# Ledger of designs, part 294: VH-VL binders against q96il0

Target 1, 167 residues: q96il0
Amino acid sequence: APERGAERRDTAPSGVSRFCPPRKSCHDWIGPPDKYSNLRPVHFYIPENESPLEQKLRKLRQETQEWNQQFWANQNLTFSKEKEEFIHSRLKTKGLGLRTESGQKATLNAEEMADFYKEFLSKNFQKHMYYNRDWYKRNFAITFFMGKVALERIWNKLKQKQKKRSN

## First folded at step 9 (VH-VL)

Design C9 (framework fv_ebronucimab)
Fold by ESMFold2-Fast, scan of step 9:
Structure C9 (fold): chain C 167 residues (1-167), chain A 120 residues (1-120), chain B 111 residues (1-111)
Amino acid sequence: as target 1 above (167 residues)
Amino acid sequence: EVQLVESGGGLVQPGRSLRLSCAASGFTFSEYAMNWVRQAPGKGLEWVSYISGFSGDTSYADSVQGRFTISRDNGKNSLYLQMNSLRAEDTALYFCAKGTDFSRYGFDYWGQGTMVTVSS
Amino acid sequence: QSELTQPRSVSGSPGQSVTISCTGTSSDVGGYKYVSWYQQHPGKAPKLLISRVSNRPSGVPDRFSGSKSGNTASLTISGLQAEDEADYYCSSYTSKSTYVVFGTGTDVTVL
């Protein structure tokens, strides 16, 4: 019998990314969807001469991505767990088994599931409102810093033109 | 050099009002969330209030909601806490704290605090 | 309001390692990677030691490290020194409301 060595793959150093682009690139790369959040992570390109302002923008974008990924991973997990608990509870109350004759999960009808969705949405209304508000704030901040970076790049080009003209 | 300096604390009677101020320097004030955190004598830390840098959005601990108002003046690099209907339970050292980023999730710089004593 | 649970006290000898736990729920510590740790010496303002579970600010020695598993975050202080004697607080973002929640605090004693 051959040696059996199953070992979990190490995450990317510093936990910044769990995927690698196909090859070295001068552009941002988009990875496969995360299993839990179902969102595609972005691998950010780091320029040779990244300014402190450019670094701040990149870190803000990375932090926003992590926040967004984590929110949806947790939301999806909570939804799935509570949905299964609701279905099991209702099926038990009705004296029904958890599986159909075909071996698939027994489900509730649309009317019964509507009760769960209504309760879940009502219970999570404030959470979703705060998520939307934070999402808008983060996108505003990112846009603001993108503008600052653009102005910095324009200023640097103007300074370079002045130096070349004086030389 | 980042500095946060609180002022406005003192002895007040229950039911009265008090306004705290925090003067900030050494960073671009408008880009960071600001917070008030309090600590009753011999007790732990309790978050009181938050105000965002960009949107001016605010939030409050349940214990102070409806009584306290957080505000900021980005032109003066100043943070404020208007405290109304003060209770004995509000007695604490009040810290001004800067967010690590545009959110309320961590505090990288703190002032020395200003003591508020609510007693008759 | 609901607080994160920390042990009241931990102790160790110089050069040893101590670990402080911070236990919450899926709506705070378990749900997000926004856990911070603060050190407070008597009569002083708190100092940020760790942010975002494991990130050390400039000036914080690498003997301070943070981690998280499930609903519990941990701060480990290796090579314990006399000056580490202080109160330590964890904090986390919470999805229950738009506020931050602090831990109950832990008194670290260097024997």
Scores: ipSAE 0.005, ipTM 0.520, lowest interface PAE 12.5, mean pLDDT 80

Design W1 (framework fv_belrestotug)
Fold by ESMFold2-Fast, scan of step 9:
Structure W1 (fold): chain C 167 residues (1-167), chain A 120 residues (1-120), chain B 108 residues (1-108)
Amino acid sequence: as target 1 above (167 residues)
Amino acid sequence: QVQLVQSGAEVKKPGASVKVSCKASGYTFDSYYMHWVRQAPGQGLEWMGVINPFGGWTSYAQKFQGRVTLTRDTSTSTVYMELSSLRSEDTAVYYCARGEFYDETYFDYWGQGTTVTVSS
Amino acid sequence: EIVLTQSPGTLSLSPGERATLSCRASQSVSSRYLAWYQQKPGQAPRLLIYKASSRATGIPDRFSGSGSGTDFTLTISRLEPEDFAVYYCQQYDDSPYTFGGGTKVEIK
């Protein structure tokens, strides 16, 4: 059998749909949306000879991804919880049960739900504003370090070329 | 100094669930991964799964998928391993073990182990 | 999953002798992601070597690791009485992380 190269199969055989790429992936891997955050996770490739600068960039990207995923997972769970509580409260006030005769979840009309959405967005406006600020700040830092890593890699390749040639 | 302290021994009947705790101290809790590894009597080590305490993100070995749940409580620097639908084959010593910061890597510190016995 | 095969299963030696323990992977494992652990009866495993050849803090220099690809070796240059234990190799390159079956180093 031929040697396995960089194009090695990166996905596991059929199983659960949970994202989990092999560590030997030669590239960063992007998975399906997470159940809670609804964001696609990225698994970062770690080269054998990772420089301190490359490690700093990777850790910054990983920390930013974890921060981002935790923020949205929490936000989505809070939204779902408060939505259920709002619906429950309104149905109880009307003297209605939580389920219809067919066992379906009882729901409020679009006008009633619009009030909830407006209140939720208003209540969370400052939190979302701070999130956006921090997201752009983190993205700027990542871009800056990506530039530094790219420059380092170019320099190192030139050094390797010069040493091998010994001109 | 780094310490991982696990809860005490458990005796369970088949079909029950067990929840083992692992309390970390002496380091920044969310800077390291926490893995769970078990060892059946007279057998070798078997990796069960990992949790990132910062995000709560988990990955499990296929044979435990659907039966194992890893969680953490950041306020107490504690990780938990819950294993459901217990069978006699689950009789083992269960260890928590710390992995290096931001990498699912080697295990530099281990808990003392929790013996779980499953018998009728 | 990557299967790690350790050989021999049992190694009977006397104090002062060299122990050579082998760990063979079913597929190539980056040397960055191979570790060795020591376990004594009734105790948790203890990290000896990580990244195939790096000695963990507090581990005596008589312990050394080597290898790449599919073949890895743990060497104990001169066995001390305290070194008689079971040794496990572990890969952390691909999920699930896997351990070898262990090599028991026992007194002849």
Scores: ipSAE 0.000, ipTM 0.453, lowest interface PAE 16.4, mean pLDDT 79

Design W1a (framework fv_belrestotug)
Fold by ESMFold2-Fast, scan of step 9:
Structure W1a (fold): chain C 167 residues (1-167), chain A 120 residues (1-120), chain B 108 residues (1-108)
Amino acid sequence: as target 1 above (167 residues)
Amino acid sequence: QVQLVQSGAEVKKPGASVKVSCKASGYTFDSYYMHWVRQAPGQGLEWMGVINPFGGWTSYAQKFQGRVTLTRDTSTSTVYMELSSLRSEDTAVYYCARDEFYEGSYFDYWGQGTTVTVSS
Amino acid sequence: EIVLTQSPGTLSLSPGERATLSCRASQSVSSRYLAWYQQKPGQAPRLLIYKASSRATGIPDRFSGSGSGTDFTLTISRLEPEDFAVYYCQQYDDSPYTFGGGTKVEIK
């Protein structure tokens, strides 16, 4: 079981790289939501004339996407597992079965679930704080490089126009 | 088999810097946070900081902010802890410890420890 | 920071006896953000309990944890010779993560 977990986790960071976009793609492609993370992967189009700065930005965005996919897949799985365990525990305490008379999953009301949501959020406070810190740092870096790429593209267009007029 | 193997003992003078390594094996390196915890002779445990090996993102205890730097090398599955401006009170055993990501920030596997002695 | 106070500092007992170790937080720790570790001289700490009451893989059932709010307890139902060690509690509710001062369980 630990070995199986490790194998699954080995593939999680590269989940986005497994996405198969249409054969011909001239722009970034957005895929369907991942089953576990609920995030839509982005396949980044690589132009033939990609500058080193554009490559750095693209790689940073790809790395951030893989990090984000892994984080949310883990969080969503943990939430679902703990939610079911909490419901099972509370139903067992009440002497109730796990299914309703109609065959649907037995659930708790909003008041009963409030304790679970508060505990889950509190329990994940440290992970959420680290995630938020990493998320802000990554988005600051991405925004910074997006600005640099935008400036590069503006200057390249201006210089290209000037050169065409001169020659 | 999960293992965390740390570098050997260091003896440093006050004002120097030390860099301790922790090599991970037996699991997916990028999937677990790595913490650093120290223990002065005959004293208790003190948390220093954590690194997310996937992105290299770090968080430090305020006491060590500005003196400690955590880094990683994904190609060798190794985490590094560098502590600068060493003082005699930094004499301790330094441990790396793996965070059980799904269940919170408790430490399921520990390195064997690296003794750092700071003396004049 | 959350300060964890362990008591007693030293607990002198004989093999076969029950050990009860206390860990008190300076402020309320969310239920189940508490871990317990065992450390023997010259060795790294070993995880015993996480989420206040969940036993780590490979840990004998004589070890149990309980508690909530500010008061947490580690119980060793029947001490074995290998259980004489120092025990630390740790909170992971708020950064910086903090450890208690330790309780040394020694042979009487």
Scores: ipSAE 0.000, ipTM 0.459, lowest interface PAE 17.2, mean pLDDT 80

Design W1b (framework fv_belrestotug)
Fold by ESMFold2-Fast, scan of step 9:
Structure W1b (fold): chain C 167 residues (1-167), chain A 120 residues (1-120), chain B 108 residues (1-108)
Amino acid sequence: as target 1 above (167 residues)
Amino acid sequence: QVQLVQSGAEVKKPGASVKVSCKASGYTFDSYYMHWVRQAPGQGLEWMGVINPFGGWTSYAQKFQGRVTLTRDTSTSTVYMELSSLRSEDTAVYYCARGELWDESAFDIWGQGTTVTVSS
Amino acid sequence: EIVLTQSPGTLSLSPGERATLSCRASQSVSSRYLAWYQQKPGQAPRLLIYKASSRATGIPDRFSGSGSGTDFTLTISRLEPEDFAVYYCQQYDDSPYTFGGGTKVEIK
């Protein structure tokens, strides 16, 4: 719709628009954050004419997502459990109850919790190092296959252009 | 039913080169990596290298770097392993094996093996 | 390179017994990149276990894998006559991929 000069100035500059029929929903969907891993899952769209390379890329991305979700769900669970155990142990050592007079859970101050964080990070250092290594390896592989799929699509376009030119 | 079929046994003299073939069937050739592993008589398994058939990209174990060359022919779904400057200690059974990812490759399908004997 | 050491070199057992095979790495290996293979004389190796504990297609449930870090184990809960073979562990975590020296499971 046409806009007056003043109204046009009040909005971000319009990008180049092209009137094409809207593409139907044929793409990946991103979900809400998982309760335990705090990561957003991706639900992958499967095209009817999916190539073997496209299938391999999709399966790799799906497996990587499942691996990542499981790792962080387990890590967050372990952190929460060990944090509660540490708090309980420290409160017991101080002779304090687990709850305040108002019924709230008793907590430790930041200085007291620093010991827990230091121990947790040290204890899990090797595990996180392996996670980071595996994460980089998987992202390298995904990027590699994304490149292969892109090259396949370029080649298919060239084949189609050749066919159109022959007609 | 996926299958890897290797070329027949070879007898070579020291200093020669050998080229072993591995023909893939029953799956999409360029969708899987192909590894090469050898085994000397009575000894364990030794990884030599890998090729990605789609682009022909290769990676070799340092021990074989400069002596091994992996190639592929997409028209025949065949991978080749060429080992040069043969020595008696290169006498072994050479296997090709399929892996799904280059950095996550458990070898799920193996060729039958090719015996290479290096003798004077 | 990561060196994998398998022990024992030879296990002499009878059918029906439990076999426990060890694979120790010279440095930490992610369990996601450890596999076990079975090899019989004159045959190519056969994939048994991948990602340390996942059983390959067609592998009986008597085979199980476990472990993390530097210590990995293959267990055969009740040996069948067909299970007498050489077993190899493999890491595919870092290049070059390496195999253990093998454990021969032989009939007593």
Scores: ipSAE 0.000, ipTM 0.452, lowest interface PAE 18.7, mean pLDDT 80

Design W1c (framework fv_belrestotug)
Fold by ESMFold2-Fast, scan of step 9:
Structure W1c (fold): chain C 167 residues (1-167), chain A 120 residues (1-120), chain B 108 residues (1-108)
Amino acid sequence: as target 1 above (167 residues)
Amino acid sequence: QVQLVQSGAEVKKPGASVKVSCKASGYTFDSYYMHWVRQAPGQGLEWMGVINPFGGWTSYAQKFQGRVTLTRDTSTSTVYMELSSLRSEDTAVYYCARSDFLEGTYFDYWGQGTTVTVSS
Amino acid sequence: EIVLTQSPGTLSLSPGERATLSCRASQSVSSRYLAWYQQKPGQAPRLLIYKASSRATGIPDRFSGSGSGTDFTLTISRLEPEDFAVYYCQQYDDSPYTFGGGTKVEIK
């Protein structure tokens, strides 16, 4: 999709990038991928007459987004760091430089990397399992509150119809 | 010259815990996995688990899950194996052994072994 | 888990003879993930062969490994007095990593 207005990158104290949505937006806005998490952040639209329940839902969604961004930023950074250290250590053990004669970065073949990927996945299995568990718990909570908001909106609509019929 | 030097023999009562050390020298400690393998008297070799000294991440054989704990101290280049709830069948020689990150899990250097005897 | 079965349990030979040791896996093991060790009484195991056929540093040419799938062999072409020991195969294709029961090579 084409650009939806001017974007500027703002970095939070924690190192997480921010984005600036268009000023006249009246819907949720999707930003560019975060440098560290590689996930696209969502800027939630805030209605002028937001109910307390709608505010709770929005805050839960925002908190879940922050949790998700932080988790993947940390995982991607850890993976990249360990992968580089693994490659560097292996090339050093073989007596090889980090760069080829042509100036390209020296790499390991797929078979040599297989043990690293196996180890990284095995090492992080419990973390990924807890992430999935918490992801399901958060999505259940979001779905539950979405249901409550929908019910509140139906009730308010029924109240308006009842008021109109009574007069 | 790569060396793995283990702590001395231990005699423990059933239900006790034992902690064996393995001090590494002659190589970059954080660049190799350290494993623990045991051997009961007159029996073969049995893999117990592995620790990545970089980061301290561990993986254990299912048989020992919940009873074995592997830790490391990077300042002394030492790996520790703690085995709890000792039984008579835990009587064995316990070895630390090194493997490369890339080449695969074969053990190029071994400690001299630590005899652990569980007796009442 | 992959079970490795070594045969024979004991191999009685004289110096100068050829020793052939078998290791059979309960399921297919890539040749890239099989090792052989030598162990003498009161000593830790010593790596001989890795990746089924690659000789470890300092291991004499008389030691060779071969095989693929479920059948692997360690061969000692001409036994020297120092070769009388127990030999173990090990797979590292799947966790938990497992060892064979061992073959004792003893003097006849």
Scores: ipSAE 0.000, ipTM 0.454, lowest interface PAE 19.3, mean pLDDT 81

Design W1d (framework fv_belrestotug)
Fold by ESMFold2-Fast, scan of step 9:
Structure W1d (fold): chain C 167 residues (1-167), chain A 120 residues (1-120), chain B 108 residues (1-108)
Amino acid sequence: as target 1 above (167 residues)
Amino acid sequence: QVQLVQSGAEVKKPGASVKVSCKASGYTFDSYYMHWVRQAPGQGLEWMGVINPFGGWTSYAQKFQGRVTLTRDTSTSTVYMELSSLRSEDTAVYYCARGDYFDEPYFDYWGQGTTVTVSS
Amino acid sequence: EIVLTQSPGTLSLSPGERATLSCRASQSVSSRYLAWYQQKPGQAPRLLIYKASSRATGIPDRFSGSGSGTDFTLTISRLEPEDFAVYYCQQYDDSPYTFGGGTKVEIK
């Protein structure tokens, strides 16, 4: 099972939910899915003896998470709104009401929705390509800093072992 | 409780297209990503792609890019996998599988599988 | 793409014995992004382990995962009759997500 701490959900002014890990945690924590992005946020643990390089890596990962969540929240909201507009437009054209006899929202079948999906994907293709490009750039930067942190840790361990041998 | 129910077996000729459905129940449909994985007879598992049911966003393995299309219908909590320009090498069991979220695409629930046979 | 190599291809053991299955990656994979699945004949795969060492809900404690970097292991401490199946490792660190070729655990 995924590791979970105590959940406390607060809503930021922007509508983004927050979560709080248990007190005295020494590990990263994964929260519930964000209402808008459907991505689970990670609360990064901050070691008491974090190096400047480790801090830079952590901040880059946090910034990338925020960027990723904002992108998907915006895309999901845009998709939902345009989908509803398309359904309403199509139902109006067909002379149909917006509600069924049971009071539920009227909808289109998968075949009828294919036109919307094709149009939406085409319209947003460039935006998704730029997202993927930025995602690769961010992951490259993260990997680069992970490598630097790894080298720093190796060097520190070698120095510590040398000190023990000289004692 | 959580169930993924796939459409029945298909037999197709080379060059045709197939569309397999996967109906989800027992959870909030747009809270999890849906992946498609296939398995040729006697072979291992091969990931084909993923769809975010809420946004409709898709990502495909390069091998299937241009031939596979993933879609969904939120009113019926159903995901579809359409594979075009079928070849004999596409003969396989096709599975839908639920991921926890896009950043953690391990599969906690699977459909029963749909056998697609491509032969002349 | 990351290639996962599972060994051995077939593991012939008796009930009660320990099974150790290996999964090696062509490049480093974070332990955060490795999973193991069990597949019985005629059935869909079943999630056993995620994040290299975390057991999925309902999975008995005789199943354990370990490893980091390029070398990962699934261990079944005492095989039960129901454990004879094919096992697959999966990485989800980099797209496309890939599976190993599988290890068949069969009765000796």
Scores: ipSAE 0.000, ipTM 0.449, lowest interface PAE 18.9, mean pLDDT 80

Design W2 (framework fv_belrestotug)
Fold by ESMFold2-Fast, scan of step 9:
Structure W2 (fold): chain C 167 residues (1-167), chain A 120 residues (1-120), chain B 108 residues (1-108)
Amino acid sequence: as target 1 above (167 residues)
Amino acid sequence: QVQLVQSGAEVKKPGASVKVSCKASGYTFEDYYMHWVRQAPGQGLEWMGVINPYGGFTSYAQKFQGRVTLTRDTSTSTVYMELSSLRSEDTAVYYCARGEFYDSTYFDYWGQGTTVTVSS
Amino acid sequence: EIVLTQSPGTLSLSPGERATLSCRASQSVRSSYLAWYQQKPGQAPRLLIYYASSRATGIPDRFSGSGSGTDFTLTISRLEPEDFAVYYCQQYGDYPWTFGGGTKVEIK
């Protein structure tokens, strides 16, 4: 059983933020920052005549947004959890309580927290490296499909002009 | 209410790999570290490694580095311990055990244990 | 790493007697980060004591832990039949976490 006197927060993994863009918008909408990830979600507009390629691009962008929000929500929650663990551990080592006389959370000074920040950054180096790699791969894929969609639109425009010529 | 349920006994040949599961219930899976500890017949407890289910970070005892791999599936609240290149000395009961803090970890709940027998 | 030495290896006692189990560390265990576990044949270990002296939930008050630095003791004030088991100490002050070799408490 966990030690009593410490506040514990059970937080769910971040999903896509629940925000309400105008339903009749003809454009993508940017929402408020997600509670856990601190990232602004984008609600993608779905055109009436969306092509299969456009749908693929939109779904890839939506999936990338969900992945990105989940990563940063998990990172922020991991940071908060490990920071609390570190503070609890150090206060316990000093024989101090987790709350001040006024009922506020007891804190460590900047010098005491320096070791935590160094350790957190060091052990998360590989995780951030993999995030950057995956972010690069996802951005490349999105850019590639954006190019394909642009080419499709140009081709369809040319076909439409050819078709109108014959009439 | 907290429960750790491990997979069933395994019999393996030398050189094979074994993968043992540990399913957690009754608490928030990502709030606690999960450790693996083994016990050879008639011997004491030996710590093997730990996984932080939140992020999947792992740390292994030097003796097992390169042979043990810890993973987790947050959707099923399950941790896995895979041990490769098995030899007869790996015959043991393998336990998963829950720990609360990263730097001050005692094990408040244990799985029932999984017997792994390595014989030719 | 910190090496834990438990003594004696075996304690032969009768029900109703006091059991005193020792755990010595090769170097000082910080913040008394020392736990005790009970293990019965065919069962997983059960947490008894953590932080050297704090009793885990559901553990009878006849179990008590004491000590600091390098010397730690588990005391069972009056042995019940169900207390005959193997006991392990564990330090969690310094990574990697290590266990003692165990003390078997058996019926005389």
Scores: ipSAE 0.000, ipTM 0.444, lowest interface PAE 18.2, mean pLDDT 80

Design W2a (framework fv_belrestotug)
Fold by ESMFold2-Fast, scan of step 9:
Structure W2a (fold): chain C 167 residues (1-167), chain A 120 residues (1-120), chain B 108 residues (1-108)
Amino acid sequence: as target 1 above (167 residues)
Amino acid sequence: QVQLVQSGAEVKKPGASVKVSCKASGYTFEDYYMHWVRQAPGQGLEWMGVINPYGGFTSYAQKFQGRVTLTRDTSTSTVYMELSSLRSEDTAVYYCARDEFYSGSYFDYWGQGTTVTVSS
Amino acid sequence: EIVLTQSPGTLSLSPGERATLSCRASQSVRSSYLAWYQQKPGQAPRLLIYYASSRATGIPDRFSGSGSGTDFTLTISRLEPEDFAVYYCQQYGDYPWTFGGGTKVEIK
């Protein structure tokens, strides 16, 4: 049976929570969103008779997931840190305290935050461009290997049918 | 036969960086994770991080975040561990250790260890 | 982080005797993902047991592991001179991987 919500530990921004899929699972399972990346990890079922080609596909999918987790964990934490620094800086220049009269955390309106979002996106443009390029390359490779695995499975089924038909 | 051969002993001053290598042979380099584990004199084993040689993806223990960097060179089947901003408490033997992709996270083969001394 | 506590810290025995080493986890180790290693002075650790009870390739049958949940045991049925070493347990059920503090098996 598929497992849900088994993930309990997170790493700091550049880390990944787990490397070891459940061993007694008969299916892939999807965990809860990672605290830092906000992406749900997929833990892959490993068949006892996994072919070298199936292994390559699974490894590629696992590495792509790890890469994706690391990228978004780092991005989300960087965004949160820079956003808070920007808000504090702007409140200082306005002569405002960091808390409202009600004791709530002070914030900026949408127009005031527009400058931050523009700067953040501009500053991270090259990083996001390389991420998207690598994401396309990884997904192309995954699709290619998925096709190869599908052909291998079709061939094996045809070979089994041929054995049944041989007499 | 499977072998993990590490670079030689290093003596460094506080604040310096050290880069230790681990050369793998006797198996398909990209089919196994490689971990780094250290051991201070008279103390136990401490996990530092792991690298997947296939994609170069890394994960580090929180204690070493920002100071440790793991890299690999697939052409030479070599993994590198670089530790920066060295302190006297970083004096230890550093090991690379192999982990099987499927059902691993226990370490079946270990390098011989590299002694890093931080002093003077 | 799962903390592993090994006891005793030092076990003094004679060759031919049985050694029993304990490893206790601060919380349940998932799927008995626990390994045991042997380390001799000046040498790298050597894998003995994985999945709590499975012997690694080339490990003599006098070494056996047992346990589940939070309590794990390594047993050496009949100590040979080469078995006097430090033994570490390691869990790999939850990230980060953690090691016990070790048990030194020394000659009485």
Scores: ipSAE 0.000, ipTM 0.466, lowest interface PAE 19.3, mean pLDDT 80

